VHH binders against Death domain-containing protein 1 (DTHD1). Designs and how they scored, part 1

Scores and structures below are computed, not measured.

Target 1, 86 residues: Death domain-containing protein 1 (DTHD1), of Homo sapiens (Human) (q6zmt9r679to764)
Amino acid sequence: DNLLHWLAEELSEENAESLSSTLPLRRSTIQLIKLKNPDDLTEQIHEFLCFWKKSLPTFTDKLRLLARHLRKIGRSDLAEELKFKW
Unless a header shows other numbers, all headers, positions and changes below count from the first letter of the chain; antibody chains are not in Kabat numbers.
F, E and O are the ipSAE of ESMFold2-Fast, ESMFold2 and OpenDDE, as the mean of both directions, binder to target and target to binder. V2 is 0.75 times the mean of E and O plus 0.25 times the DockQ between their complexes.
[cut] stands for letters that were removed.
The coordinates of atoms that the task and the answers printed are left out; those that the model quotes come from them. Centres of patches stay.

## First folded at step 5 (VHH; framework vhh_vobarilizumab_d1)

Design a10 (from d6 with Y32H)
Fold by ESMFold2-Fast, scan of step 5:
Structure a10 (fold): chain B 86 residues (1-86), chain A 124 residues (1-124)
Amino acid sequence: as target 1 above (86 residues)
Amino acid sequence: EVQLVESGGGLVQPGGSLRLSCAASGFTFSSHDMAWYRQAPGKGRELVAGIYSGGDTSYADSVKGRFTISRDNAKNTLYLQMNSLRPEDTAVYYCARGPDTEWYTGSDEAFDIWGQGTLVTVSS
């Protein structure tokens, strides 16, 4: 998934910590993703987003929810860009 | 009541193999992430291997290629196959369960329930 990988590349270390605490993911899932991808922040964020997306019902407005999470972590700029990349 | 019981530890020589088991009860095993931690003499706890509820696995670099984690949801059992054992693998090994909640709860505790542990000693 090109969109989620693009997002992962745009997020800083501080953004990653905020995102991991606001996404509805189990703490154990987050820890196992970090274990699998040590020192690869981009891949950690990408897998957080992929697990989150996979957990949602098929008819969920995923773009709207993702934009809200980005705004919560102070990345409203990325939330607005999503409208054009989705 | 939630319970995790480890077994399979013992004394082996370097290069040997052991298979650890963890019998789980009191919760829906299939819906939880599970993990193996270890604590060596004089060291802190280390996350060694984990398995997601969906079956994918993760390993610490120190054991990658030598250890294999697996689960049997029908038997509520977690396994750790340990091959090519080294003296530095000597530790008490603990089975651990991920939390019931789907959501991060503001705690850094990745795994909330632990077993009693099983001792693995690798020496000649």
Scores: ipSAE 0.370, ipTM 0.763, lowest interface PAE 2.1, mean pLDDT 84

Design a11 (from d6 with Y32W)
Fold by ESMFold2-Fast, scan of step 5:
Structure a11 (fold): chain B 86 residues (1-86), chain A 124 residues (1-124)
Amino acid sequence: as target 1 above (86 residues)
Amino acid sequence: EVQLVESGGGLVQPGGSLRLSCAASGFTFSSWDMAWYRQAPGKGRELVAGIYSGGDTSYADSVKGRFTISRDNAKNTLYLQMNSLRPEDTAVYYCARGPDTEWYTGSDEAFDIWGQGTLVTVSS
């Protein structure tokens, strides 16, 4: 949870838009998260990541998948840092 | 056929209360995020409240603390309890369902299945 919050603080508005497009979240879920946190980009991103994590099967390799999503949005630097904070 | 049918709108004095209902049919209601939108005269559509399939809720700042969204999955019904109503709450209220998929629809609408709407007028 703390780790996902750290990650949310590192992501820009452009990264947030890209991430919301690539994470397998319902568009309705994204809209309700934005409704709850209209002026807090960090909290929006944090809740995107938390919802994504909750949607995954218990035995999923979450670190690998998260790193892959970060690389897709052009944040390979964060994917690399994630390995040392996980 | 997917259908959403709203009811419960009407005329109410400032400070009054109304409860809106939305009867859903033609889909597995419990599996879907649901929402209430409103459109005031001369304004665009505004998302005011939503409820995830899992039961957690979200509210616009304008209605937080006054409106409560809830669902009864056994009855396939969505509710909006509106308390402490203000003149600025005057609008047509719409029940809406989230999309089937983010891939095929080609639509950017977060909620793309809509009811017919029910009018709420807050006035003396």
Scores: ipSAE 0.411, ipTM 0.763, lowest interface PAE 1.9, mean pLDDT 83

Design a3 (from d6 with S31N)
Fold by ESMFold2-Fast, scan of step 5:
Structure a3 (fold): chain B 86 residues (1-86), chain A 124 residues (1-124)
Amino acid sequence: as target 1 above (86 residues)
Amino acid sequence: EVQLVESGGGLVQPGGSLRLSCAASGFTFSNYDMAWYRQAPGKGRELVAGIYSGGDTSYADSVKGRFTISRDNAKNTLYLQMNSLRPEDTAVYYCARGPDTEWYTGSDEAFDIWGQGTLVTVSS
């Protein structure tokens, strides 16, 4: 959870919108997260990542999938760092 | 077919309370995020409160601490408890359901199924 918060801080200046559109989250979930945290982009992204993680099956390789999402939005640097923080 | 039917609106004095209900049918209620919107005379629709399928809640700053959203999945019913009502809370209140899919579906609406609305009037 602390790891996802670190990641959210790294994304708050760029690529936030791209990540929210590439994670498989319902638009209603995204809207309610934004309602709860209207002026806190870092917390919005952190909640997106937390909801995404909770939606995955128990035996899913979460690190691999998260790294793939990060590469998809052009943040291969964060995908590589994630390996050492996971 | 999918239906949402609101009830519980009425006239109340400032500082009073009302409880709104929304009866849902035609879908598996427990699987969906649900929300309350309102529309005041001459204004656009405002998202007021929402509840995730998992039960956690979210509120607009204008109603935090005064309104409580809740759901009863066994009864397929959504509620909005409104306390400490103000004249600016006067609006038609709408129950709304979130979309069925995680993906873009050709519609950008965050909540895509709506009820007919129930009028709440807070007398100044």
Scores: ipSAE 0.561, ipTM 0.838, lowest interface PAE 1.2, mean pLDDT 85

Design a4 (from d6 with S31T)
Fold by ESMFold2-Fast, scan of step 5:
Structure a4 (fold): chain B 86 residues (1-86), chain A 124 residues (1-124)
Amino acid sequence: as target 1 above (86 residues)
Amino acid sequence: EVQLVESGGGLVQPGGSLRLSCAASGFTFSTYDMAWYRQAPGKGRELVAGIYSGGDTSYADSVKGRFTISRDNAKNTLYLQMNSLRPEDTAVYYCARGPDTEWYTGSDEAFDIWGQGTLVTVSS
């Protein structure tokens, strides 16, 4: 959605690699996302987040989990902003 | 034992079409991401098309609009419909399966289970 796209725009190349390692995504899924969006890091990150979100049960506290992933990759600043955009 | 068996390759003229099939056995086909790779003479393997377990697809820019990947989960079969074939599409085409786990167990490859390949030759 719009929120996940905002996050993708805020994340750097370093964050993209860390995030793809931190999110529970299959290596094949990551490779197919990169195939679809070569040289577009923002769209790659956005699709990583969309696939991750789709993998979760509907009643999961997605905001809390997303904030945790952001903190793991050193983006506690974005985790805090997430509270106001969710 | 996991097996992937490709068929449908052959000789075709430029502008022609071919449909490749990959018969899968030994695993729950519907839960895996699947892909088609190709290798032209003297070149490395190239990922050209993939399909997620959920049915969404991805294509390399070189084949987008000409190739269509699809799956039939009831038949445990992966397909690649190739239209408007060009001489540069000449290659051995391989069916590949993604990993069933996020754990590294011996290979960092995104797709590490492969078929034997089927040759596609596009020539006049």
Scores: ipSAE 0.516, ipTM 0.820, lowest interface PAE 1.5, mean pLDDT 85

Design a6 (from d6 with S31Y)
Fold by ESMFold2-Fast, scan of step 5:
Structure a6 (fold): chain B 86 residues (1-86), chain A 124 residues (1-124)
Amino acid sequence: as target 1 above (86 residues)
Amino acid sequence: EVQLVESGGGLVQPGGSLRLSCAASGFTFSYYDMAWYRQAPGKGRELVAGIYSGGDTSYADSVKGRFTISRDNAKNTLYLQMNSLRPEDTAVYYCARGPDTEWYTGSDEAFDIWGQGTLVTVSS
């Protein structure tokens, strides 16, 4: 979606590595996403977020969980901005 | 016990085709991401193609459009259809299974269970 794509554009390579470590994604899933998009960091991050979102129950508070992950990787600024874009 | 057994390798001329199979046993095959790796003579291993547990696929740029990965969950079998083969595709091809959990288990390897490999030689 548009929001997750915006977020992916705001995240750097260092953030991508940290985010993939905090999101509950299998290492194999992460590797296959990287295989598909080897030179496109933004698309890699976007697909990490999309896979993560798909794994959650429909009524999960996705905003709260995403903000938590962003804070863990040192992007509290994005977590706060996310609240107003959600 | 977990086992992966590759077959289908052989000698083929440039432009030819081969279909590799990987018979899986000892685990619930449909739950796992699966992959094909290869190691060319004198080179390191590379991830060639993968298929998510959900069925979507990913390919290395070097094989995109020529190779097709697929799975048959009823038969616990992974396939790699290789078309338009080139001499640079010559390698030992390995079937691999992803981890059984999203949580970090102390291993940084994306695919941690491997078969014995099957040799593919592309030459005239």
Scores: ipSAE 0.581, ipTM 0.848, lowest interface PAE 1.1, mean pLDDT 86

Design a8 (from d6 with F27R)
Fold by ESMFold2-Fast, scan of step 5:
Structure a8 (fold): chain B 86 residues (1-86), chain A 124 residues (1-124)
Amino acid sequence: as target 1 above (86 residues)
Amino acid sequence: EVQLVESGGGLVQPGGSLRLSCAASGRTFSSYDMAWYRQAPGKGRELVAGIYSGGDTSYADSVKGRFTISRDNAKNTLYLQMNSLRPEDTAVYYCARGPDTEWYTGSDEAFDIWGQGTLVTVSS
C-alpha cells in the first residue's frame, strides 16, 4: 500500500514509538518486526501499519481509524493530509 | 496451563545441522506468534527467530540464511532447522510464545511463556 509507505516516510522515531503503543498490535509482533528490520525505522513503521491494516475487518473505515491514530500520537497534520491525498 | 517442551538439542560439529522441536499444549497454538531464543554461557537471552501467527518469519542477522523457523498448527509444534552451525551458536535454545492480547496491559515482555530449553553444543 502506497499510502502506508508514504506515512512511514513522514513519521519520526518518536512517532514510531507512540504508534507502536497505540496500534492494537501484540508486543511479540512489534518485536519480530524490529528483529526483521533492526536499523530501518521507515520499514518498521510500514510493517506496523501493514499488520494493523491486515487485522481489520473487510468493511472497516480504515482511513478514519488511521486518522484517529495519527491524531492520538500528535500528528493531526498527517491526519488532515489524508483528506486530500487519498 | 500452557506448556512448551523443547527437544532435538545435542552435540554437532561445525558445519553440521540440527532440527529443534517445541511441542505446545494444544489450545489456539495457531493464533500466537512463536519464537526461538537462545542463551550462551555467560550471556543474556537473544531472540534469534520468530514466526507470526499468519506464517511470516523474522530472523536475527546472526542466523539469517542458516536457520529456518516453521510451524505445524495441526500438531501444535514449532521447529527450528539449524544449518551451517558455528561454535558461536552454542547455547540453550528456548521456545517462547507471545501474549494473548494486542492490548497493552502494562507489561513490556514481548514473549512471556517459555519452555525449559534444549542444549545445542557446536564443537569439534
Scores: ipSAE 0.389, ipTM 0.767, lowest interface PAE 2.1, mean pLDDT 83

Design a9 (from d6 with T28I Y32N)
Fold by ESMFold2-Fast, scan of step 5:
Structure a9 (fold): chain B 86 residues (1-86), chain A 124 residues (1-124)
Amino acid sequence: as target 1 above (86 residues)
Amino acid sequence: EVQLVESGGGLVQPGGSLRLSCAASGFIFSSNDMAWYRQAPGKGRELVAGIYSGGDTSYADSVKGRFTISRDNAKNTLYLQMNSLRPEDTAVYYCARGPDTEWYTGSDEAFDIWGQGTLVTVSS
């Protein structure tokens, strides 16, 4: 989960908007995460990623899917770095 | 078809406690995130507490440590235990359902199916 926190710190406000629109998370889940962390964008993104990861069945699938999402939002640099840190 | 019915509101003195209930019907209660909103006189709606379908909870800073949200999936009922009540907690409290939607669209309400509400008045 430390890795996902690092990733959340690397994502900008612009990236956050794109990522939240592509991650398959319930709107209610996103709102409850924001409720918990109203003034901390990094923590909001971190919890989005943790909740998304928790929803998936396997470790390998999680890495591949996350890299795919990062590439879609124009962060191929983070996708490549993620492969070596996962 | 889908119905949420709140109950348990009333008049209570500062420092008192109340327990609100929300009876849900017409959907698979256990599969949905649920929440409590409130609207004070002359103010907008405020999300105060929520509970994920998996049981984890979330609270607004204004109520953290004083309010406890819980659910009984066998009874299709949502609860809000309110302790150490303050005059600023005076509001109509609404039960809300999170839709069974995976994708975030931004423009849609995160929670829908607002009940009729239950009035909580905290005064001396």
Scores: ipSAE 0.456, ipTM 0.792, lowest interface PAE 1.6, mean pLDDT 83

Design b1 (from d6 with D56S)
Fold by ESMFold2-Fast, scan of step 5:
Structure b1 (fold): chain B 86 residues (1-86), chain A 124 residues (1-124)
Amino acid sequence: as target 1 above (86 residues)
Amino acid sequence: EVQLVESGGGLVQPGGSLRLSCAASGFTFSSYDMAWYRQAPGKGRELVAGIYSGGSTSYADSVKGRFTISRDNAKNTLYLQMNSLRPEDTAVYYCARGPDTEWYTGSDEAFDIWGQGTLVTVSS
């Protein structure tokens, strides 16, 4: 997903640990993503976001949930920007 | 009772192959991420391969191209096909299961249930 890849690039330096702690992902899933991409933090975050999105029911308001997660990790700027890219 | 039972370890020559099996019981096998860890003498445990509940796989750089992880959900069995074995692959190999829940439970443990292990020795 192009949008989730853009978001991963914006998050990768300061927010990786906060995001992985906030998204409802199994620790095993996080560990296997890190195993696959040990030196690529942007790709790790991109795969966290992709797994999170795939885990949600089809009719879930994904934009609202993602914006909430972004605000929780201190990225309200990205949450606001996201609504124009979604 | 949740159990994982490994088999298939043994002594093999460098360049040889082995296939490990892990028989799972007491849980809905298809719903869990599964993994193979190894522990060489005097070292900590290393995650070498994993398979998501959805079937995608991940490998440590040390085993990429040589090891293949697979699962048979109908038989509740996890496999590790090991080819082109090297002396540094000598270790006890453990089958492991991921956690029940996506939510943080106060533990950083990536895999919560472990088998007893099977010894693989690669030596001439």
Scores: ipSAE 0.568, ipTM 0.843, lowest interface PAE 1.4, mean pLDDT 87

Design b10 (from d6 with D56T)
Fold by ESMFold2-Fast, scan of step 5:
Structure b10 (fold): chain B 86 residues (1-86), chain A 124 residues (1-124)
Amino acid sequence: as target 1 above (86 residues)
Amino acid sequence: EVQLVESGGGLVQPGGSLRLSCAASGFTFSSYDMAWYRQAPGKGRELVAGIYSGGTTSYADSVKGRFTISRDNAKNTLYLQMNSLRPEDTAVYYCARGPDTEWYTGSDEAFDIWGQGTLVTVSS
């Protein structure tokens, strides 16, 4: 949760748009998260990540999948840093 | 046939309460995010409350603390309990369902199946 909040603080609005399109989240889920946290980009991103993490099967390599999503949105720097904080 | 049918609207005095219901049919209700929107005379449509398939809720700041969204999956029904009603709550209220696709696929439409609406008038 602390780790995902740190990550959310590092992501820009452009990164958030890209991330929301690559994370397997329903658009209704995204809209309700935005409704709950209007004009708070960091909290919106944090809740996207928390919702995504909770949706994954128990035996999932969460670090590898998250790193993959970060690379897809052009944040390979964060993917590398994540390996040391996970 | 996917269908959403709202009921419970009416005329109520300021400070009063109303409970709106939305009967859903033609889909697995428990699997979908659901929402209530409203449209006041001369204004655009506003998302006021939503409930995830898992039961967690979200509210617009304008209704937070006064409105409560809930669902009864056994009855395939969505509810909106409206307390401390104000004249500015006067609007047609719409029930809406989240998208048919399980995951975001590049569409901008957050809720794409809508009911016919029910009128709520708050006036003396």
Scores: ipSAE 0.188, ipTM 0.675, lowest interface PAE 4.9, mean pLDDT 83

Design b11 (from d6 with S53E G54S)
Fold by ESMFold2-Fast, scan of step 5:
Order: C-alpha cells, then sequence, then structure tokens
Structure b11 (fold): chain B 86 residues (1-86), chain A 124 residues (1-124)
C-alpha cells in the first residue's frame, strides 16, 4: 500500500540494513529484492515491508508489529507517526 | 544429502543461445529460493538471476531481457535460458539454494549451497 511506500521514503540506508536484519526475511529474499532494485533504496525498503506483510496471517495486528520493528531499529519517531497514518 | 548438479554449458558464438539446467536432490526443492551465479576468469562471483519460492523472478541489470530463470518443482529442476549471448557472459555458471529459514542465522551468504558449476564460453 501507499502507507508502506511513505514509510520506505522516511527510512535511511542505515535504517534499511537494520530493518533487513530485524524483519524475519530470508537472506536470499533480501538479496533478490536488492538485485531487482539496485539503485533504488526506497523501493528496496518498500519491497522488504511488502514481503514481511505478506508473510503474516490475515488478522495479525500488523500496526503493533510494525511499530515494534521501527522501535527496534531506533525509529521510535516513525512508530509514533504510524499510529496516525495507519 | 543436498546436491545441485548443473548441465548445459558449452561453447557458443555471440548472439547464440544456451539453456542451463540444475538438478536438485536431498531437499524439498519447492520450499526454497533458487539462484544462478556466475564467475568470470579472474573475477568474483556475481548473482545473475533468482527465483523466489513463489515463482517470482529477479535479474541483474546486465542480463535483463536476455536471460530467463524458471523452475519445475515437479522435476526438482532449475533452468536458465540464455539468449543473445555476449563475450562478457563467458563464465562458470553455478546453481545455488537459499537458506532453510527466514531468520537471520549469522551467515552473510544469501545463497549458501552451490553446485559444482558448468562452463559457458561465448566466442567466435
Amino acid sequence: as target 1 above (86 residues)
Amino acid sequence: EVQLVESGGGLVQPGGSLRLSCAASGFTFSSYDMAWYRQAPGKGRELVAGIYESGDTSYADSVKGRFTISRDNAKNTLYLQMNSLRPEDTAVYYCARGPDTEWYTGSDEAFDIWGQGTLVTVSS
């Protein structure tokens, strides 16, 4: 969705590396996303988030889990903003 | 035991085509991301193409539009169709398998199990 794209635009390269290590994504999946989007950090992060979201059960509290991941990577500011955009 | 065995390499003229195959055994092939890497003489390994467990694909910019990766889960086989081959495509091509789990396991290798390779030479 548009929300995940907004979030991807707010994350830095340092955040991207932290996020790819924290989200439960296979290393191979991460590498293939990077291969597909080598010069587009925003699209890489967006696809990380989309793959993560698709891996979750339909009725999972996705907002809570996403906010938790954002706090883990030091982006509590984005976790707070997420409450108003979700 | 896990095995990946490549075949289909050979000598081809520029502009030609080759189809590589990778026969997988010893694991549930359909559950893994798979990839093709290549290593040119005197160079490091390069990820060329990959296919997710879902069947979606990803390609290096150098091969987009020319190479097609595909999988046949019923046959436990990975393929790489190479068209419009160029001298710079000359390399040993390796089939590779992704990890067992979505969790970070401390390894920096995105694809950690490899075949023995098959040589592709593009020259006149």
Scores: ipSAE 0.559, ipTM 0.837, lowest interface PAE 1.3, mean pLDDT 86

Design b12 (from d6 with D56H)
Fold by ESMFold2-Fast, scan of step 5:
Structure b12 (fold): chain B 86 residues (1-86), chain A 124 residues (1-124)
Amino acid sequence: as target 1 above (86 residues)
Amino acid sequence: EVQLVESGGGLVQPGGSLRLSCAASGFTFSSYDMAWYRQAPGKGRELVAGIYSGGHTSYADSVKGRFTISRDNAKNTLYLQMNSLRPEDTAVYYCARGPDTEWYTGSDEAFDIWGQGTLVTVSS
């Protein structure tokens, strides 16, 4: 998913780890993703976002939920950009 | 009651192989992520291999290409095939289960480590 990869690149800074901590993912899933990509934070975050998206019910408003997570970590700018990229 | 029982450890020479088994009971094995941790004398615990409930696998760089994790859901058993063993692989190996809940928003431990583990010694 090109959008989630773009977002992962934008979040490869300090706030990216905060987002990963706030996503409702199994801690075991997070650890196995980190194990697979120990030196690649961008790929870790991309896989976190992909697992999160896959975990949501089919008719969930994924864009709105993702925007909410981004606002929670202080990235309202990215939340606004999602309106044009999702 | 959740129970994990490790077996298969022993003494092997460098370059040798061992297969570890973990017999699981007290939960729906097929629904959980499973992992192998190890702890060498005087060191902290290290996550070396994991397998998702869906079957995909992940490995630490130190064991990639040498260790293979697998599961048999019909037998409720987790395996770790260890090839090309090195002295630095000497450790107590622990089978671990992922948490009960599918979703975490806190600092919950990624895996629960149950049982006493199985000792693997790689020495000439």
Scores: ipSAE 0.012, ipTM 0.510, lowest interface PAE 8.3, mean pLDDT 81

Design b13 (from d6 with D56Q)
Fold by ESMFold2-Fast, scan of step 5:
Structure b13 (fold): chain B 86 residues (1-86), chain A 124 residues (1-124)
Amino acid sequence: as target 1 above (86 residues)
Amino acid sequence: EVQLVESGGGLVQPGGSLRLSCAASGFTFSSYDMAWYRQAPGKGRELVAGIYSGGQTSYADSVKGRFTISRDNAKNTLYLQMNSLRPEDTAVYYCARGPDTEWYTGSDEAFDIWGQGTLVTVSS
């Protein structure tokens, strides 16, 4: 999705490591995404977010959960910006 | 008892093919990400191919286009089809299972259960 791709472009490598530890993704899933995209950090982060989104129940408040994860990794600025891009 | 048993290794000439199998038991195979690792003499373990519980696959650049990973959930079996084999593919190949949780539990390993391995030797 365009929003998740925009978000992936805004996140640094340090943010990516923090995000991957807070998102409820299997460690094996994370490693296979990295294997698939070894030199493309943006695509790695984008796939982390896409796998996370797909794992959630249909009626989950995805925006609120995403904003919460962003605040946990110290990116409250991006959490606030989501209100306008979602 | 959780167990992974590899088979299908052997000696082949460069350019040849081999199909590895991994028989899984003691857990709900279809629920886990599975992978193939290899270890050449004197080197560390290398993740070469993986398959998500949902069936999507990932490959290391070194084997992409030559190796195909697949799974048969009805038979609880993981496969690695290896084509266009090269001398540098010589290694012990290991089947591995991903963890049983969605989140980090203090384990540093992405894949926590390993088989005994099967030797693949590519030589003329």
Scores: ipSAE 0.500, ipTM 0.816, lowest interface PAE 1.5, mean pLDDT 85

Design b14 (from d6 with Y52W D56S)
Fold by ESMFold2-Fast, scan of step 5:
Structure b14 (fold): chain B 86 residues (1-86), chain A 124 residues (1-124)
Amino acid sequence: as target 1 above (86 residues)
Amino acid sequence: EVQLVESGGGLVQPGGSLRLSCAASGFTFSSYDMAWYRQAPGKGRELVAGIWSGGSTSYADSVKGRFTISRDNAKNTLYLQMNSLRPEDTAVYYCARGPDTEWYTGSDEAFDIWGQGTLVTVSS
């Protein structure tokens, strides 16, 4: 939870849009999160990540999968730092 | 074959309450995020309340604390309980279903509106 919040603080608005389009979340889920947290980009991103994490099977390697998504949106720097902080 | 049929609209006095229903058919209701939109005359559509397939809910600031969205998966029905109604709540209310896609691609409206809507008029 704390780690996902740190990550949300590090992501720019452009990164947020890229991430929300690459995470396997329904468009409706993203819109409802935005409705819940208007004008709070950090909280929106944090909720995106929390919903994504909850959608995964219990035994999923969440760190490796998250790092992959970060690399896909051009934030390999955060993916490497994530391995250190996980 | 996807159908959403809204009902429960009508005329109500300020401060009153009303319960809207949306009967869904043609899809696995329990698997979809659902929402209520409204549109006042001459205005665009506003997302008012939503409920995830898992049961979590979200509300627009304009209705938070007054409206309650709920679902009955056994009956394939979505509800909107509206309390403390104000003249500003006057609108056609629409039931909407989330899309089949697993990801979001931008700020485009994410819910498909399949119903005809139900008119809610709040006046003294």
Scores: ipSAE 0.005, ipTM 0.445, lowest interface PAE 10.1, mean pLDDT 80

Design b2 (from d6 with Y52W)
Fold by ESMFold2-Fast, scan of step 5:
Structure b2 (fold): chain B 86 residues (1-86), chain A 124 residues (1-124)
Amino acid sequence: as target 1 above (86 residues)
Amino acid sequence: EVQLVESGGGLVQPGGSLRLSCAASGFTFSSYDMAWYRQAPGKGRELVAGIWSGGDTSYADSVKGRFTISRDNAKNTLYLQMNSLRPEDTAVYYCARGPDTEWYTGSDEAFDIWGQGTLVTVSS
């Protein structure tokens, strides 16, 4: 998914840590993703986002929820840009 | 109540293979992420392989291409197929279950239920 990969490239290390704590992901899930991609921050974030997306019901407004998480971590700029990349 | 029981460890020559099993009981096995850890003499615990509830897998670089983690949800059993074993793989291997919490809570503990372990010795 190009959108989630683009987003992963835009997020910094500080954003990644904040995002992983605000996304409703199990600690085990986070550790397994890090184990798979130990020094690849972009891929770690991309997999956090993909796993989170897969965890939601089919008809969930995923874009709206993602925008809210981005605003919570101080990336309202990305939340606004997200609307134009779907 | 909630229990994980490992088996399949033993003595094997370098280059050999072993298959570890972990029998789970007392919880809905299919709903949990599961992992294999190991601890060599004088070292801390190392996460070597994990499998999500959905079936996707992850491996430490030290075991990639040699170890395969799998699960059988109908049998409530986790497996670790270990091929091309090396002396440095000698360790007690532990089965672990992900946390009961559905969401990340800020805890440093990635896995909260552990088995008793099974010893794997790779030696000529």
Scores: ipSAE 0.006, ipTM 0.475, lowest interface PAE 9.2, mean pLDDT 82

Design b4 (from d6 with D56R)
Fold by ESMFold2-Fast, scan of step 5:
Structure b4 (fold): chain B 86 residues (1-86), chain A 124 residues (1-124)
Amino acid sequence: as target 1 above (86 residues)
Amino acid sequence: EVQLVESGGGLVQPGGSLRLSCAASGFTFSSYDMAWYRQAPGKGRELVAGIYSGGRTSYADSVKGRFTISRDNAKNTLYLQMNSLRPEDTAVYYCARGPDTEWYTGSDEAFDIWGQGTLVTVSS
C-alpha cells in the first residue's frame, strides 16, 4: 500500500524499534518478517504496518489509530501528514 | 493436550534430499504461525523457515532456494522439504508453534511450543 510504504521510508531505525514495540503485533510475526527481510529495514517496517492494518476490524478508523501510534513514538509530524495521504 | 510430533530425520549424503513432518494436535492448527528451527552441535538455535497462518513463507538466507516449508491444514501437519543438503545443514530440527493469536505484544515469546526434535546428519 502507497501510504504504508511512504511511512516505512520516513521512519528511522530508532522509530522502527519503538513502533514495533507499541503496535499490537505477535512476536512470531515480527520474527518471521525480520527473517524474510534481513537487511531491508524499510521492507520490515512496511510488512509490520501491513500486518497491523490487516489485524484490525473492517470498519475501524485505521488512519486515526495510525496517527495515535505515530504520536506515541514521537513522530507527531508524520501523524499530521497522514490527513493528506489516503 | 497440545503436542507436536516430528519425523523424517536421518542420515543423507551431501546433495541428497529429506522431508521432515510435524504432526500437530490439541489446538486449531490453521490459526497459528508455524516454524522450523535447527540447532547444530555447539551452536545456538537458528530459525530456518516459517509459514504464516495465511500461507505466506519466509526463509533464512542459508537455505533459500534449497528448502521449502509447507502446511496441510486438513491434516494438521507442517512439512520441510530439504534439497541439495550440505554438511553444514547437520543439526537437530525442531517444529515450533507461534504464540497464541490473542497475544499481540512485542514482549511475548516468539515461539512457545516445541517438538522433541529430529536429527538430520549430512555426511558421506
Scores: ipSAE 0.000, ipTM 0.194, lowest interface PAE 14.1, mean pLDDT 80

